# Ledger of designs, part 24: VH-VL binders against Peptidoglycan synthesis regulatory protein ReoY 2 (reoY2)

Target 1, 183 residues: Peptidoglycan synthesis regulatory protein ReoY 2 (reoY2), of Halalkalibacterium halodurans (q9k656)
Amino acid sequence: MGKWVSVAEKRQFLKWFLTQQLKRKDAKRILEYLLQHYHLLEQVMFTEEIRGRERTLVISTLQSDEPGFAFYLYRRKIEDPIRALGELQANPADPIYLILHFHGKAQNHQYLQMLDSESREYIKRFKQFQAYKEETDSLIEAVLIENEKKMLLQQIDEALDLKDERRFKDLVKKLQELDRRSS
Below, E stands for the ipSAE of ESMFold2; O stands for the ipSAE of OpenDDE; V2 stands for 0.75 times the mean of E and O plus 0.25 times the DockQ between their complexes.

## First folded at step 9 (VH-VL; framework fv_pimurutamab)

Design e4 (from x3 with heavy chain D98E, light chain S30K S31D N93D; at its last look DockQ between E and O 0.58; V2 from the best seeds 0.00; counts 0 for: pae E 6.0 > 2)
Fold by OpenDDE, look of step 9:
Structure e4 (fold): chain C 183 residues (1-183), chain A 121 residues (1-121), chain B 107 residues (1-107)
Amino acid sequence: as target 1 above (183 residues)
Amino acid sequence: EVQLVESGGGLVQPGGSLRLSCAASGFTVSSNYVHWVRQAPGKGLEWLGIIYRDDSTDYGNEFTSRFTISRDNAKNSLYLQMNSLRAEDTAVYYCATEKYSGDYYGEFDYWGQGTMVTVSS
Amino acid sequence: EIVLTQSPATLSLSPGERATLSCRASQSVKDYIHWYQQKPGQAPRLLIKDASNRATGIPARFSGSGSGTDFTLTISSLEPEDFAVYYCQQYSDWPLTFGGGTKVEIK
């Protein structure tokens, strides 16, 4: 289920993660506790999936679109970091699964190295989706620009036919601006 | 009874290397957190690094490139490999261990008597 | 790293007197402070755990207090064997760090 990662690696990464702004500031307490109590840190496994049979912490940075904090205690959801921390303290020998949401996690090599194969596949799929989305957006934009250009050209032709010099100049200017933006 | 015994200290020239040993008894090194701490003559204590139960290590910021901590589980021993030694590395070197508990971390419950390292030309 | 500043550097007292040693952290360490005693030619010995808890075998005359950034080690009545160097140490953050130490010497 989880990939083995050294305590040192976990600590180093979480230390970095703690430099990020968290959506839930009080969630910081959990991470700090884990870093301090490295015997617990040994039990931490990084993942991207919530499984009903696993204790799973979800912590997100401010830049993430995900909820700031959740603790899944099997089928129970705890949204209070302090309560979650209490549960961890009461059961220190049990595995802890940790999901972290932060900007650029799909490109963070250190994070990806800590994930299990299944989680890495999820990240891979996410990256592919993002790539497709970006490509699609770019195509849409290109089509819109092209359409706008066509319209302007038609209007320019009309202005010429009507010998409307003022309108012609304005339209040409707009076309030039559009060309600059699209280049 | 928990006991730690350091060895391997001595005189070394600047730029040289030295490997210190810490022989443990009364506990299993692989089941505990073990540290290296040094003390320059007439100075305070300085934490050098730790080896975790999973055999990974952490170091003080200034030691990561020159010092390496390792262990031999079969010998129940710890090692500190020191490279590119400097005069300022002259110190008594201690190994210390934490007593395993669910409540306390980052404490040095047991210490060796230390081994002296002198770096001098 | 977290810097621990101990004061005074040297404390000269007579047997039977009260000793008060200070340890100040550059940032809050909560109660994650330990105190050690070190006598000449010996390794340090754990004295106080987590700011206020005496380690096993430590006499009652030793006590610790404080939280956050300011910590105090108190020896209510100095015994001859108490003249030594005392260090505070934090484990709130990595790397672990020690104070500079306070030497308690005979006046």
Scores: ipSAE 0.020, ipTM 0.619, lowest interface PAE 5.4, mean pLDDT 89
Fold by ESMFold2, look of step 9:
Structure e4 (fold): chain C 183 residues (1-183), chain A 121 residues (1-121), chain B 107 residues (1-107)
Amino acid sequence: as target 1 above (183 residues)
Amino acid sequence: EVQLVESGGGLVQPGGSLRLSCAASGFTVSSNYVHWVRQAPGKGLEWLGIIYRDDSTDYGNEFTSRFTISRDNAKNSLYLQMNSLRAEDTAVYYCATEKYSGDYYGEFDYWGQGTMVTVSS
Amino acid sequence: EIVLTQSPATLSLSPGERATLSCRASQSVKDYIHWYQQKPGQAPRLLIKDASNRATGIPARFSGSGSGTDFTLTISSLEPEDFAVYYCQQYSDWPLTFGGGTKVEIK
């Protein structure tokens, strides 16, 4: 970690995060407790990496595909926020690593500024991968549409050669519909 | 024995500036939470702000632009820099410390005796 | 900002009487309320933590109760040294705020 994040910055962001609906509504209690107990909030570090030999909280908003709540501690996964809170209270001086999942995370500059350097690189790579995936999907769709157009044009030529007016009109309608889809 | 001693109060003209000091003994200001609180004559208590152990600060809403809390760990002291002073700022100013006690937070366990600031033409 | 309203503003009683002081919050603060005593010319003194827990060295005649928005400080039998001003304070949300105070004075 290469920068200092103040308690005020953490408080401001967590208050904003709590304006959103959580997948696990009872996880709200943990964040509210941290906001009111600033010696614990001082220990909070925003990350994207589960730390197997330390404490990691994972809390997700309703719009995320991620698990709603999890607390990871050395070989243990705790899914009950009340039990997780007890461990935080018992060990108040230890780091608290916090992973938040919410809509627009990769574009949230305040959040990205608070992440450790490794987590920032992870988000950057994830954003690049999503852009690559969208480009690849678009290329595949375009190829499929082009192949369908080529098949329709061949069939139109056949209908013209056979003087089949009904088939010709039907195929031209299909081609026009496909052109509208690809515009 | 924990002690807090405020100093630097006095008479100042409206629009002026003043820096208050809070000298601590019996504990280290770098390891504890210290607040500033004021009390206008004959009136109630008003929280001004806190300096956390990591040197970050939070303030009451109306003080964020005019008041600055700072710390000097070598002198085991805190300061309240007050700018653009107004008649409404006339008060006794206290520093108060919160000590970690496990089950309870946000309590002011120890207070100084205060220093009087009078803002008057 | 959470407003704490204390009532009554002044409570006139005799030594030996029971004092009941009220503090009402503008929104729920759960039990995140502290009570302080302030004698003339002195700094405040912490009495009650988290609505009901006496601070170290506070006599048993002081007790606190309540949760949510309504809180009470009770002095079961007033002693001469108990005539002072009492403040409630919340730490549920920033900024920290105090009530306006209740002065307990000798009748």
Scores: ipSAE 0.063, ipTM 0.617, lowest interface PAE 6.0, mean pLDDT 85
ESMFold2 (binder alone), look of step 9: mean pLDDT 90; pTM 0.927

## First folded at step 10 (VH-VL; framework fv_pimurutamab)

Design k1 (from d2 with light chain S30Y L96F; at its last look DockQ between E and O 0.50; V2 from the best seeds 0.00; counts 0 for: pae E 3.0 > 2)
Fold by ESMFold2, look of step 10:
Structure k1 (fold): chain C 183 residues (1-183), chain A 121 residues (1-121), chain B 107 residues (1-107)
Amino acid sequence: as target 1 above (183 residues)
Amino acid sequence: EVQLVESGGGLVQPGGSLRLSCAASGFTVSSNYVHWVRQAPGKGLEWLGIIYRDKSTDYGNEFTSRFTISRDNAKNSLYLQMNSLRAEDTAVYYCATDKYSGDSYGEFDYWGQGTMVTVSS
Amino acid sequence: EIVLTQSPATLSLSPGERATLSCRASQSVYSYIHWYQQKPGQAPRLLIKDASNRATGIPARFSGSGSGTDFTLTISSLEPEDFAVYYCQQYSDWPFTFGGGTKVEIK
């Protein structure tokens, strides 16, 4: 089903991407070279997966936790953009797979439409996993609150048994605050 | 023997439209990149836009809303559709190749003779 | 967009003299600059590509140099056919832009 991505669409997106600050400033030269050498830009394929027998560029903005630049060629990793550029120039007709890391990628509709099907599915599953993780953390917090409530109720019963009115009032106040937090 | 021939220029009123043609011979337009460039009388050169091999296009910012580049592969020809013409659009209009070859790209190695567009009331 | 400033605007010289034409970019264009010659009533002619490489069929008296922001076209000994307007053009960033031109005219 995959969408055909025009050279003009690739150029417009990469120009936008370059408005962001890169982790590796010298990697900007690679993207600028692709933009001005549109025969190479024709070979650019946006992806999220390193291709073991293909050329893959990884470029990251400052906001990303990912490495700033890497070039994978036949399972070799090249971290020098100048050397990577030489490899692109030597084989201008071969695909150039490009992985971009930037903030808001999962919500960037234009970018998602340019990805291959495997990469779109990966981002979709990553977004779903993050939602499940956040939901799980919320469930853990709810259990901790419920355990604290049980403890307070036990302490309230003890204060009533001992007729400790001051402690009882303090514990009820704490319980009321806990109920507000869990409402 | 690469040749480019522009046609379709003429006198047009402000607000009018005009379609320029660029007939190519000696190379295949669908395998190459072609640009439109203009030159107002007594003035310098101004890049208007490009059509890529996949038929997608890019333009200078001023021209994105008013000018459209297209291609007919069967006729080996390109077109520049100009709308909402203004007096400042008065110029000679060239098509120029960025012919696919080795080494360097982005140079305009072959030019047509140009076609004159005059916008006046 | 990248502005190319050419100087001088007009250069009045005699045949046999050396012509030196300047092109300055508003930001680095690396070596992604071309030079063109244009005579009255004619389309531009590519002279120099990528700052320093003569295009096919261009005489050896034409040479280009520079990188980054400052570029020079030199005509070592002017011939009668060299009196024309010369333009620099960058392809480092969109939109492609041309300089305003230097007219080389006979003194």
Scores: ipSAE 0.423, ipTM 0.740, lowest interface PAE 3.0, mean pLDDT 86
Fold by OpenDDE, look of step 10:
Structure k1 (fold): chain C 183 residues (1-183), chain A 121 residues (1-121), chain B 107 residues (1-107)
Amino acid sequence: as target 1 above (183 residues)
Amino acid sequence: EVQLVESGGGLVQPGGSLRLSCAASGFTVSSNYVHWVRQAPGKGLEWLGIIYRDKSTDYGNEFTSRFTISRDNAKNSLYLQMNSLRAEDTAVYYCATDKYSGDSYGEFDYWGQGTMVTVSS
Amino acid sequence: EIVLTQSPATLSLSPGERATLSCRASQSVYSYIHWYQQKPGQAPRLLIKDASNRATGIPARFSGSGSGTDFTLTISSLEPEDFAVYYCQQYSDWPFTFGGGTKVEIK
């Protein structure tokens, strides 16, 4: 189970979230409805994972790479916010799991505090993974640049040996460009 | 029949504390939303706060630091703890329930008779 | 917070007359507004729910209308027992707030 989050805290955060540009503009109505109905808001739990039996809303901002809207009802995916809203209205006593995608959510302390423990761990692991990936990608790029430099240098030597001035000049330019990219 | 009965009101000096009680009957407080509302003499109504079904609470901004709403399920009662009372806190204090009906929310369906709190030196 | 402004502050009418009470919100509250009646020495009583729905036991002479920022409570024909103070209340945003009330008094 996660940290207890008050309705007030949920309201404050969702108010802020509503100031963001949503990919699905019509999803805004769902969030507004939640804010206007505390009986639903108190049932809202913030999460990062879709679980098969949990009624889950997914809403994303424009800055997110995730789909703009989805509503998971058991094993069914609903992409119509109106239909989703109808279901919420029909079953107000059931838990609502809410996944929000927005830029910088992994660094948003308020959001992280509202997440359940499993979701927090998920985000932590994801951050670590991204960090490692970035490091690995950087390392790979560095190795590729180094290899390309070595090849250019060899070609430059060959051009010099053959007294090919034109080729030499071209290769030197390429090397200089590569150096600029790697700096 | 749904009934709410407030008690605990009286005369208190500025800076003092008072605990009001709201005894509910005809419904279960833990299954409903209960609010505290006050009314100064000859004035309008002012919402103080709410206790949700999960016992969490929200307050008007000006009351968060001084007022505390709580619930005793065993006694089917609610409480309003008021600290650092001021003259402007003089009012009739009501508890009211938003009965879960499934069709509308945020209304005060049932009210107690109120209890008078007078803050005066 | 959302401020609800009721007008007029006092409405003097005779039995049988039509009463029209206004409630204006500082921002849109959609239809999330309720009306209450309060008689002297009594607790408020829920009158209208969600702008236009009569509460249980409320006579048909009471009606509510409006959306967004402008709301109206209408009493089609005043009965002697209708002379009271009426309050609007919003639950669109936290905290809940009441209007200042309109006193309907006998002329």
Scores: ipSAE 0.674, ipTM 0.831, lowest interface PAE 0.9, mean pLDDT 92
ESMFold2 (binder alone), look of step 10: mean pLDDT 89; pTM 0.908

Design k2 (from d2 with heavy chain T97R; at its last look DockQ between E and O 0.55; V2 from the best seeds 0.00; counts 0 for: pae E 6.5 > 2)
Fold by OpenDDE, look of step 10:
Structure k2 (fold): chain C 183 residues (1-183), chain A 121 residues (1-121), chain B 107 residues (1-107)
Amino acid sequence: as target 1 above (183 residues)
Amino acid sequence: EVQLVESGGGLVQPGGSLRLSCAASGFTVSSNYVHWVRQAPGKGLEWLGIIYRDKSTDYGNEFTSRFTISRDNAKNSLYLQMNSLRAEDTAVYYCARDKYSGDSYGEFDYWGQGTMVTVSS
Amino acid sequence: EIVLTQSPATLSLSPGERATLSCRASQSVSSYIHWYQQKPGQAPRLLIKDASNRATGIPARFSGSGSGTDFTLTISSLEPEDFAVYYCQQYSDWPLTFGGGTKVEIK
């Protein structure tokens, strides 16, 4: 059961969202329709998860990595906003679950306040996961740089042993470049 | 027959408060959208606010802080609580039903007779 | 908010004449405009829905047209009972707003 959010709050947020650039421009019509038809807007619940039996709209901004538009109806995926709109119009009394993807979603206080507790937890977990991933990636990169540095140093030693001045200079340059990248 | 009847109007001093009532019959207020609209003497219509089926409300920007719309489902009635009244609030106050017709909203198909509120020292 | 400007403020005509009332929106409202008629001492009455659809019981002499920002209410032939104030109202955006009204008076 979704968190109760007032129509006014929904309207305010969706108006803001519509100021964003949507990946699917034709999806804008759906949101505009919802805003204008408050009977439908009353039925809108914000969520982060697609549930198999829930009529769910997914709309994304250009800055999002998610698909621009999808409408899930009883496990059927509709990618045509016009068709989706038609379904909404035909069944105005049914709940509408809305997933919105946009940059900074996890930090958007207003959006988070409109989500149900489960969806909020989902976002929280996702954020944590991303943080861990970033940390892991950084660690991996650091290890790779360190290994490359070790290899270069070994090669430098070898060049010195062989009195290969040209190779030495080249390797030192590479090492310096690597150091600049890692700083 | 659908009917709306406003009451509670009268004379009030500036800074005072007044609560208007709108009694509905012939339809269920909890299943409909109902608006408050006012009209100053010799002036046009001004939308004040709406109460939705879920009892949430929206207001004109200038009224949000002073006016409150509420509903009593048991009495099939609406209310407009007006605080910090000003002379410019002098008007006939109407409640109106918003008919939902599938594609059309904001259709005020039934109006009350209105109740006069006079704010004067 | 969306501002609706009605013109003229007053329209003086004789019975039988054609009345043309204008409503201009400050921004596009698509067709989300209603028209109301208000007679003296009475509450407004819904006249035209969604720019061009007559409400129930409204005579055929009343018609509405327009889209976007410019709307027109037309009374093809004025009857004595048509002398009243007419308001346009938008529901494209919140808050809902009314025009200033046009008074159709007898010449």
Scores: ipSAE 0.322, ipTM 0.716, lowest interface PAE 1.9, mean pLDDT 91
Fold by ESMFold2, look of step 10:
Structure k2 (fold): chain C 183 residues (1-183), chain A 121 residues (1-121), chain B 107 residues (1-107)
Amino acid sequence: as target 1 above (183 residues)
Amino acid sequence: EVQLVESGGGLVQPGGSLRLSCAASGFTVSSNYVHWVRQAPGKGLEWLGIIYRDKSTDYGNEFTSRFTISRDNAKNSLYLQMNSLRAEDTAVYYCARDKYSGDSYGEFDYWGQGTMVTVSS
Amino acid sequence: EIVLTQSPATLSLSPGERATLSCRASQSVSSYIHWYQQKPGQAPRLLIKDASNRATGIPARFSGSGSGTDFTLTISSLEPEDFAVYYCQQYSDWPLTFGGGTKVEIK
């Protein structure tokens, strides 16, 4: 289910996106051409999925880990922005699916509101997975700390049994440090 | 033949509001791009904004908060709502059709006669 | 935004003379320039699109040239009806902007 996105919204966001440096400088010409041609901009749809039956542009800023430019058409991959622009010009009535990669995408409310519902759900699930991973890492750390605490308590008991005052004091200091880490 | 007719101009007080109309004939406003442009007396032309086919709008930076462009497809007409008017808004206001042929924009091939707005105490 | 500077502000010539009007952009606009003619009390009329292409119904005596930042409108032999104000306009970047105009008047 998709949200209707106005030409004005698309223009505003693409102008902002162009203030950033692109990995492929020649890909800038495609976005500038779209901004100058209302009929093409009307066909632009923001997505996060490559569409094998339709045209998909992928354009990335320098900050992104993603490839700088790709154009997908009928499972072909075109890496030359000039050739991609020619295809857009030759077929102006067809949808133009656009994937943009930039720093802070998952937190950009304006961009997220322009995505289709499938892409929004993908980003939502990705954020949930990252939160789950952080929670799991925290739980693993807590278990490791608890196990070390139990080992220290056992060693403290042994030092008491042997009346080893210096070892006892060292172990108690370690235990106090471990309790500090668990807060 | 293609025609654009602006109306609704007149004398208004600073801080007041005024609604201009642009009646189109010979083409449909819902299938075209139409802009508003103004010209202060003895001065040059200044672009105000556009209404797209989907009724969304864009404005020059200085006009976004005070001016609103709208369209009534049934009347084949556009409107410019101007609020918080100032003396510097005194101008002739035009609507202009963008002859978009698929290769460029901002080709204003038909203009209305203009309507005069005077903002004075 | 892109500033268009037209020169001269006024050009005083006689019928039959050649008029040369200049438009200079504050940054490159490629060929994304249109030219308009405006007579007193009238709306502008489109003359030249995309720097060099005459609009429909415009006489051959009007021609445009240039690219990048420097553009020229030429009227090869002035007719009485050509005494007017001429504006250049760019569409390379938002917002659309016009030059200040060149008034062509009879000497």
Scores: ipSAE 0.063, ipTM 0.615, lowest interface PAE 6.5, mean pLDDT 86
ESMFold2 (binder alone), look of step 10: mean pLDDT 92; pTM 0.937

Design k3 (from d2 with light chain L96R; at its last look DockQ between E and O 0.02; V2 from the best seeds 0.00; counts 0 for: pae O 7.1 > 2, placed apart)
Fold by ESMFold2, look of step 10:
Structure k3 (fold): chain C 183 residues (1-183), chain A 121 residues (1-121), chain B 107 residues (1-107)
Amino acid sequence: as target 1 above (183 residues)
Amino acid sequence: EVQLVESGGGLVQPGGSLRLSCAASGFTVSSNYVHWVRQAPGKGLEWLGIIYRDKSTDYGNEFTSRFTISRDNAKNSLYLQMNSLRAEDTAVYYCATDKYSGDSYGEFDYWGQGTMVTVSS
Amino acid sequence: EIVLTQSPATLSLSPGERATLSCRASQSVSSYIHWYQQKPGQAPRLLIKDASNRATGIPARFSGSGSGTDFTLTISSLEPEDFAVYYCQQYSDWPRTFGGGTKVEIK
C-alpha cells in the first residue's frame, strides 16, 4: 500500500466532510457510526475505485454530480444506507473502501494524501486533461478572433474602395469591439 | 484480572513538566483503546485524550498543545507527558480502558486508582 | 462540545428510599450515555451503558432510561453502599464529556 493513514486522520477528515450537506441525508448515519466505532474506522481506506470483490461505499455531497449513495459488495449494488450499515456491522474486520465526492476534491491536499497511489494518479491526470482542454479552447478562440479580424479588415478596404461610409463606420465599430475583446 | 496502575504524580511548579505512567496487566494495550481522565479535588471528571491501537491520538481541545499521550507496547504501558502546567491542572489523573471486545462503544470499563498531581508555587 | 447538566447536585436520602438522578444534554446524544458510580476514595465504576443497559455485576435496583437530551438513573431502594457520587458521560461527539455529578448522601 502506498501511504499509511491513522485513525485520528480519518476521524478528522470525516468530521470535516460531515459539515457539508449530503445528497442522501440518511447516508450521514453511516459516517457518524464510523466516527464512534473506531474498530470499523480502522478498516476504512479512501479510494476512487469501486472494488467489486470488496466493500465499497460511495457518498456524495449536494454539490457533486455523482449519485448520493451506493454500496457495492460482490457486484451487488445496495442503495439503502440502513441495509449497508447492517452489512458493515456484520463484518467488522473486513476492509471498508470509501469513495467521497465533494467540491474541490482535486485541490484537497489532506484527502489526496489519504488516497491510494492509483487513485491519486487518476486525479492528477484528470486535472492535467482539464487544464489542457482549457488551453486548447483558448488557442482555438484566439485563432478564430484573428481570422475574423482579417476578414473585417478586408471588408473595411472594400467599403473604402466603394465609398460606402455607412458600411465603413459599422465595420470599424465591429473591429473596435473585436480588438477590445482580444486584448 | 484487568489492572491499571498510574504513577509519576507529585508536586510541580507552574510552567513545569511531568510525565505520568500507566502500567497495564490482564490485557494488551496495543490491542485496545486507552484514555486519560482527570478529576480536580472536589470536582468532576474531565476527559483528556485517547490513544488508538495504531498509536495515533486525539485530545480535548484545551490540552492539544500541552499534553502528549504515548505507548510502549513492550512494557504494556502508556504515558501522559504534561508541559506548561498550570494551577488548574492540579488533579488526580486516571487511565481508563475502552477495552476492545467486539462491542466497545466508548464505555470506560476499567480504571486505575489514579495518581495525584499538584501544581503549586 | 456537549455539556451534560446533572441535577440535583446533592440528593439527601435514607436507606430504602428511591433515588432519581437527572442528566440533561445540551444537544441530542441519542442513547450514547453511560453512568458511573464513584465511592469516596475510589475510582469511578461503570453502572449503566447506552442509557439503559446494566453493566455486568450491577444489581437490579439500578436502572437507566431516556433518549435524546433527557436521561434518568434510578435506584429503586437505596442500600448503604449506594451513597456515592454518580456521573453521566456522553460518547455521541468529541470530546467525551461528563456531567458535574450528583452526590447521593445519607440523611
Scores: ipSAE 0.394, ipTM 0.716, lowest interface PAE 3.0, mean pLDDT 86
Fold by OpenDDE, look of step 10:
Structure k3 (fold): chain C 183 residues (1-183), chain A 121 residues (1-121), chain B 107 residues (1-107)
Amino acid sequence: as target 1 above (183 residues)
Amino acid sequence: EVQLVESGGGLVQPGGSLRLSCAASGFTVSSNYVHWVRQAPGKGLEWLGIIYRDKSTDYGNEFTSRFTISRDNAKNSLYLQMNSLRAEDTAVYYCATDKYSGDSYGEFDYWGQGTMVTVSS
Amino acid sequence: EIVLTQSPATLSLSPGERATLSCRASQSVSSYIHWYQQKPGQAPRLLIKDASNRATGIPARFSGSGSGTDFTLTISSLEPEDFAVYYCQQYSDWPRTFGGGTKVEIK
């Protein structure tokens, strides 16, 4: 079981989330229903993973790359929010796992505090991976630029040796452009 | 077999009220959501509203103040209360529902035969 | 609300011909569109779910395509029983809305 989160905290966060533009606009009905029923909010757990045994809601904002809505019920996928809502209404005592996709969720302190420990670790690892990737890409780019610069300098020397003024001017221009790109 | 049967239609004067019924068989009304849809003579389909399993409702914006959807579980029936009726409310009124609770996508699988409401002076 | 515009309003064709019906949404509805067929004096019948999936019992000559704002219902070869009115319907937002319908009639 994840970290205990108060109903008040859940309510506050979901109210904020409802101010976001949803891909499936009619999915708001489910969130509104949860907000109106204290006993259901008590059963809501925030997560980042779909687990086969867990009744899981997935809701995404417009800015997310994820599908707008999905409801997983015992390995069955329901894509109709109305039908999903009906299931929740029929089984109010069962746990509800909620996955929310929105821009900046990895940096959202409130959201991270509500996640279970495993989901938090997942987010943390993802952030680390992104950071490493960015660093690696930057390093690769720097190496490529350095190599290109070395090549241009060699070519410039050759042009000078051959007294090829036209080529020299072109190469110098390319070098200047490269320098601007690296700055 | 799932069946929906609308009743209660008829002639009513402008400003009057009418209550339509939708009797369900082959399923329990409390186990599914049900919609009301109407169709004016020679015109298209218009969604009126929905009643959920918890008996909560949603309506088209223009109908919220005049129309009320309700349900009687004991009678396995649904109702559409219409108040302050206008000439433009003249239409065939349908109740409709979905047949599955799984991976279907909010479609109207089952329809009643409809009941005709005529609003005229 | 999301407005669905169907075109043409009337389509006059002969049996055996191909029918192409259009449904345009005022805003993106992803693939959350259904198509219905309605014959005179009858309730509508579901044809296509989620833009492209045929409902149970619907012949293969019926097909749907599209995403976002533009959708198409195609009848590859019209049968006599296919002459009817066709409606598109969205469930991307509340309220649910229908298109104005396209009447497919015999030429």
Scores: ipSAE 0.020, ipTM 0.580, lowest interface PAE 7.1, mean pLDDT 89
ESMFold2 (binder alone), look of step 10: mean pLDDT 90; pTM 0.917

